# Designs tried in a protein design chat: VH-VL binders against Glycoprotein 24A (csbA). Part 5

Target 1, 102 residues: Glycoprotein 24A (csbA), of Dictyostelium discoideum (Social amoeba) (p16642)
Amino acid sequence: MVDLKITLVNEDGESTISGKGHPLPAPLIFPPIYIFRFTQYQTEGKLWDKNEFQIKSGKIEFDGEEYDIPESKGTWSKDDEENAIDVNLHLFRPPEKFFPKN

## First folded at step 19 (VH-VL)

Design V5 (from U1 with heavy chain L99Q)
Fold by ESMFold2, last read:
Structure V5 (fold): chain C 102 residues (1-102), chain A 119 residues (1-119), chain B 106 residues (1-106)
Amino acid sequence: as target 1 above (102 residues)
Amino acid sequence: QVQLVQSGAEVKKPGASVKVSCKASGYTFTRYYMHWVRQAPGQGLEWMGIIDPSGGSTSNAQKFQGRVTMTRDTSTSTVYMELSSLRSEDTAVYYCARQSRYYGAFDIWGQGTMVTVSS
Amino acid sequence: AIQLTQSPSSLSASVGDRVTITCRASQGIDSALVWYQQKPGKAPKLLIYYASRLESGVPSRFSGSGSGTDFTLTISSLQPEDFATYYCQQYYNYFTFGPGTKVDIK
């Protein structure tokens, strides 16, 4: 049932968001910015207590593949009309394996 | 199977513009970033910019800001690069190159288009 | 912007030689480094990505190593088809190329 899972690690520990999610268009800059929209999601961990956060590391799980998240800065916002959350990650360095385009 | 085929050589006068095409085949055009890279005769490779063919967004090297326009046509799987206000130092072979899916490497290159700007 | 330098600028070598080419970045770039081979009149060809991973179809005599600022491309036993110019490229912050290293027959 879960089609996208993101795990993020900061000084407060590990946090996750999982559910039905997809990438959104992001500015074409490098290191990249990732934007994901989740619906029908659940969250765990302390990171989500703040809407702006620093990330030491993380990973994206999608269709049986993993994609690393390096040091980055992130935000999240809710869209109550669509019952959705957007997660925005500004990577400070390239990952080993980019999350694929589209 | 996968290939990038570029338009033919061009000869231009200083101050003119040139538009080079790059037609992709054998893969899903919108799933890969496309780059333009040039090489002056006897010189090294110089990155010019990148286009996201799905939405058409671009980012150009600062050296070419204001002179380079990149566009695409998804119906023909074609990327275009237009360089304006040409100078003799713009004489070069211009390549399109596809970025690999997971890395910042260019795994498929067009054959190159020679643009000669005669002063 | 990140500058890349390569050394040597050119070299002459014999078939069968071990050849090493270096690329140095002006700042740390992790393993975000790529190597290309280019023969005269031809487009560049991808050899190595992520500093040390061989592209499909590239002979195993090619290898890449390094991380941070210092990277090497090694050809363990030079073949006649390996005479070319070799470029490094970084993708840590946008994209730049090194100036190239020309490998000629001695």
Scores: ipSAE 0.814, ipTM 0.935, lowest interface PAE 0.7, mean pLDDT 93
Fold by OpenDDE, look of step 19:
Structure V5 (fold): chain C 102 residues (1-102), chain A 119 residues (1-119), chain B 106 residues (1-106)
Amino acid sequence: as target 1 above (102 residues)
Amino acid sequence: QVQLVQSGAEVKKPGASVKVSCKASGYTFTRYYMHWVRQAPGQGLEWMGIIDPSGGSTSNAQKFQGRVTMTRDTSTSTVYMELSSLRSEDTAVYYCARQSRYYGAFDIWGQGTMVTVSS
Amino acid sequence: AIQLTQSPSSLSASVGDRVTITCRASQGIDSALVWYQQKPGKAPKLLIYYASRLESGVPSRFSGSGSGTDFTLTISSLQPEDFATYYCQQYYNYFTFGPGTKVDIK
């Protein structure tokens, strides 16, 4: 587990999720899908009031590096069995810098 | 030094299958996507497909779906591309190419493997 | 699928010449465009990525520009070792190559 922070921007403003997280395997498509699992986290902003939302832009801060998030569709779901939350980002276009999956 | 070394030239008959290997060295094998690209004699480059760093997922160009199988062996740092139901038009040099970690660019290429399909 | 075209298909130039090659995409691809150089009997070599970023080790005489649908590769002063075929490639939606532009010696 590494410190992970995802900042997302939409028409309602800025939302964030931060805490202990890591990337999960995602379908191999381009533009890519990012999947992150958090085990300890805090959320801020309006995006988290819904399980599905549109994203205008965003940023991933992971292990000292930053990665941009372009226009995307986001979803989140809780895994009660694992006591975790999964965040899925479906990019509509390639980012400037790809988030490395491994 | 970072490099990709491919298997030797192949001569096949129509309907047969060919399996080309690509051995990687000089870098962390499990961190990079690998692509296969072919080039018919005197023609341009044609993207065939991609395999993810773990080897668990692949995606092929529509043209090759059903005929191409890509695999990778982490223990030997080797990627494989198998093309079945070979046709004369499959005659080409086949390249493996590493995708850069942060961009959609192929920064390291194998030397190429010539595959000839003829009766 | 996104299609790429290149212009010209071939050109003749002399050492020292300024050479410009264009690549056009069938739809907007932002800056997800790459340029390669290929010499006969050799694998392609990466020159430019993200439309305008020079790959490490590539001479500064090479430059890339453009965004959206129109892109350009420029060689400010052609050198003897630059006679080759150049390909553009997009990664906006999966991966496709342009048809290539052959640069011959005049």
Scores: ipSAE 0.835, ipTM 0.943, lowest interface PAE 0.6, mean pLDDT 96
Fold by ESMFold2, last read:
Structure V5 (fold): chain C 102 residues (1-102), chain A 119 residues (1-119), chain B 106 residues (1-106)
Amino acid sequence: as target 1 above (102 residues)
Amino acid sequence: QVQLVQSGAEVKKPGASVKVSCKASGYTFTRYYMHWVRQAPGQGLEWMGIIDPSGGSTSNAQKFQGRVTMTRDTSTSTVYMELSSLRSEDTAVYYCARQSRYYGAFDIWGQGTMVTVSS
Amino acid sequence: AIQLTQSPSSLSASVGDRVTITCRASQGIDSALVWYQQKPGKAPKLLIYYASRLESGVPSRFSGSGSGTDFTLTISSLQPEDFATYYCQQYYNYFTFGPGTKVDIK
């Protein structure tokens, strides 16, 4: 459990989620799909008001490293009992630097 | 030292199965994808599939669907590839290869396992 | 599936020559292209990743260029240890290898 921050940019600007988190297993489909679980999280921005969203660009900050998110689409789901959410990113092309896996 | 060490050569008859092992050492086994790649004599490299050792999920090249099974044992840091219903054209050297951390390049290769399928 | 072709399929060259090998993809693959060297009886060795980045420990006479569909591996001054077969590989959508280019002594 380390600090995790995801910044996503769409047509309406920047949205973020930050907290404690880690990567989860994802289907081995290409271009890649990545899933991140957050706990103790805070969200900002309008993107999180939707369950599905398009992403022009973004950034992941995890374990002292940064990763650029290319054009992609995403979803999120919440577990009210566990106070956790999963953010699912389906990339339209491989990133330059592959994101962390579990 | 980072390395992949594969099981020894196999001679099989058509219709049989073969299971090749690949033992990883010198790195955190579950943090890197592993691939299987084969090469028939005098021919090029052919991708067979990928396994994520952390959860055991796999994806196989369409050519091998239904004939290849990849598994792993995290307690021994070993991946396995089993190819069933062998044919003479499956005669090849079979490699395991580790995918690099940040790119889709294979940075560490096993020594190769020759599998010969003959009557 | 993304298909890769390589040209030439083989070439003969002398020590000191500049050697250029091309790889073409059936669709755009950005810079998701890798080059390997393989000597007879040995496993492939990673040379270039992300189209143009040199793997650590690989001599600087090797370089890669290109993006999209057309890619080039260049050996600026061929050495005796460079006689081998060279393969490209894409990772844009799953994984495939090119058919290889054999570099022989002239």
Scores: ipSAE 0.692, ipTM 0.915, lowest interface PAE 1.4, mean pLDDT 93
Fold by ESMFold2, last read:
Structure V5 (fold): chain C 102 residues (1-102), chain A 119 residues (1-119), chain B 106 residues (1-106)
Amino acid sequence: as target 1 above (102 residues)
Amino acid sequence: QVQLVQSGAEVKKPGASVKVSCKASGYTFTRYYMHWVRQAPGQGLEWMGIIDPSGGSTSNAQKFQGRVTMTRDTSTSTVYMELSSLRSEDTAVYYCARQSRYYGAFDIWGQGTMVTVSS
Amino acid sequence: AIQLTQSPSSLSASVGDRVTITCRASQGIDSALVWYQQKPGKAPKLLIYYASRLESGVPSRFSGSGSGTDFTLTISSLQPEDFATYYCQQYYNYFTFGPGTKVDIK
């Protein structure tokens, strides 16, 4: 796991989630969904008030790297058993270093 | 162990259609995107389209929109590509290719199917 | 759509030569570039993905570099089995292939 921060901008302004992150498996569909699981997380902003959201722009930060999020959409859900949040983003271009081959 | 095996060569007349099959083995068929790529004799590679075998969703190169149909049969782990209204310039080797899970690289290729369109 | 060009279109080289092939994209594609080798009568073979990562089983004499619009494939010491055509491919926005670079024996 790595330190992970996602910043999302929507109609309500800027929202963030940060914590320890790792990728989860997702259905292999087109366009792909990429799942970012956060533990030890902290959230800020109004985007998290709904579990489905549109994204005007954003960025993903991990390991000193920064990846832009273009216009897209996503969802989030809480896993109470593991005290974790899954952020699901519909991306045509994943942050490849976070989601390695196989 | 992992392989893609395509149907045999086809000879067609202009205006006909052709349907090429691609049978996957040695891996979980529904977990990998499949692509079709063609190559005219002495020419380069040309991407035709992509199919998600789990749900059957497709997206085709604009050049082939309206002429190419991709389908799959999950019970036989087989993808099909049908090209309609054939012309002489459609004479090519047609490949199926598996996309890697997280990158747009094609890591497994079928042996190719020669389709000849002649009068 | 994103167009790729390759240079040179063909070259002649001897065993042991260092060979460099370039691929240029019509717009920035980050590192979303792939290299394939194709021998006559055979399907393409994956060499390099993500611009610079060697596919398993590919000899270390092959290397890839670049990002953005300019990419190179280098063969540090050409071997007899390396005479082939080399294609780049992008996956930044849909999929397109470069026109190929043919490497012939001199």
Scores: ipSAE 0.007, ipTM 0.638, lowest interface PAE 9.0, mean pLDDT 87
Fold by ESMFold2, look of step 23:
Structure V5 (fold): chain C 102 residues (1-102), chain A 119 residues (1-119), chain B 106 residues (1-106)
Amino acid sequence: as target 1 above (102 residues)
Amino acid sequence: QVQLVQSGAEVKKPGASVKVSCKASGYTFTRYYMHWVRQAPGQGLEWMGIIDPSGGSTSNAQKFQGRVTMTRDTSTSTVYMELSSLRSEDTAVYYCARQSRYYGAFDIWGQGTMVTVSS
Amino acid sequence: AIQLTQSPSSLSASVGDRVTITCRASQGIDSALVWYQQKPGKAPKLLIYYASRLESGVPSRFSGSGSGTDFTLTISSLQPEDFATYYCQQYYNYFTFGPGTKVDIK
């Protein structure tokens, strides 16, 4: 049921989004930008109360693997057409382990 | 059998263009970024740019912006680099290189293509 | 862009010697540093990634260390096949290479 989970940490604590999700194409810049689309998802934590946010760290869990998220800025937006949420992360530095291309 | 095989050596005159090909085999072409790197005779390595072969998106080093065009053909698992308005200082070996899946390291390199620019 | 320097530019050493090559970045790059070996007429070969991790199939006499701005490649016991030029490369912000260090065997 859950094939993508993102955990984000800010000064107020931990927040998550999990469900059916996949990466979307992002601009080819470095440090990278990650874009994920979620359907059939659940959110936890206060970070999602605003559609713009800052984080000091996080992680992505996908297909049995973990990928770190460094300090970043992010946004989310809903796609009413597909009842989906897109989460955009603008990384301030490279992670230890890049989320791979698919 | 992961490999990158490049097109053969080229001799060009100043002002011309050159297009070098790089054919990938033994792995899923669209799952890895591809880079172009050149090396003038007796000199070090110089990064030229990167292409995402899945959508064809590119980013070029500032030095080459406006002169380099990178493309790909997913049906043949091939990337191309075209350098225009050639000058003598563009004489170099040109390499394609695959970025590793999780790091910014280049784990597979083509054999190199010598491009000589002379009158 | 981030500039990398290497020292020494060249060196000569005997088989069995410990060889140390340094790479310095113009700003902090965490551990986003890579080392390559290149022999004349050949493409570069990946040795070390993420500053200190040994690529599969690379002899254990090679090691990398450092973070931030200062990085070191060490060959613990130089072998005849280690004649080559060694390059560092950063990927903290886009990609750049160091100028290379040529290692000659006496």
Scores: ipSAE 0.824, ipTM 0.939, lowest interface PAE 0.7, mean pLDDT 94

Design V5 (from U1 with heavy chain L99Q)
Fold by OpenDDE, fold request of step 21:
Structure V5 (fold): chain C 102 residues (1-102), chain A 119 residues (1-119), chain B 106 residues (1-106)
Amino acid sequence: as target 1 above (102 residues)
Amino acid sequence: QVQLVQSGAEVKKPGASVKVSCKASGYTFTRYYMHWVRQAPGQGLEWMGIIDPSGGSTSNAQKFQGRVTMTRDTSTSTVYMELSSLRSEDTAVYYCARQSRYYGAFDIWGQGTMVTVSS
Amino acid sequence: AIQLTQSPSSLSASVGDRVTITCRASQGIDSALVWYQQKPGKAPKLLIYYASRLESGVPSRFSGSGSGTDFTLTISSLQPEDFATYYCQQYYNYFTFGPGTKVDIK
């Protein structure tokens, strides 16, 4: 687990989730799917009011690196047993910088 | 220097399997996707599949699904590609290629491994 | 699956000539297009990425342009060492290569 921050932008503005997180295994498809699990996290913004949302742009800050998020759709689900939240990002087109942990 | 060094030429019978290795050096192995691309004699390049930096996920071209297995060994910085149920049309030079961290370009290539399938 | 075509399939040109190779995608791929050079008996070499960005160490006589479905590789002044086959490749939806364009030098 490392510090992880995801910033997402849609028509309603900017939303963020930050905390201790790590990538989860995801099907290796292109454009890619990213899955992250967070613990001890904080959320800001209106995006998190919905379980499914559209993304115009964004970025992932993970392990000292930054990765762009193009137009995408996202979902989140809570795992109460693990006291965690999973964030799924389905990219509609390839990013400029591919996240290495799929 | 960054380089990919592949295993030597192979000669196989139809129905057999071949496993080609690709050893990486000069860069952080666990940060880059690796691809396999083949080229039949006198033909163009054909994408076979991809393995993620951790080796935990792979994706193969539909044409090779069920016959191709890609693996990674982080301790030796080596990627493997195994092709089973070999046919004469599998005769080709097989390349490993590193995908750049930016964009989808294959920026480093192995020298290629010739695999000949004949009775 | 996204298909790529190239034109021409082959050409012959003289040293100093301007050479233009086109690559067309079956659907829009934005700028997710790469160009490679392959010499006989050698592995492909990256020339252009993101449609128009020149790879480090590649001579400036090489350039790429285009977006969407139509792309072009240009060699402003063909050199003897440019004898090779050139391939375009997309990474918008998985990975596919064009059929290649063979450039012979007169």
Scores: ipSAE 0.859, ipTM 0.946, lowest interface PAE 0.6, mean pLDDT 96

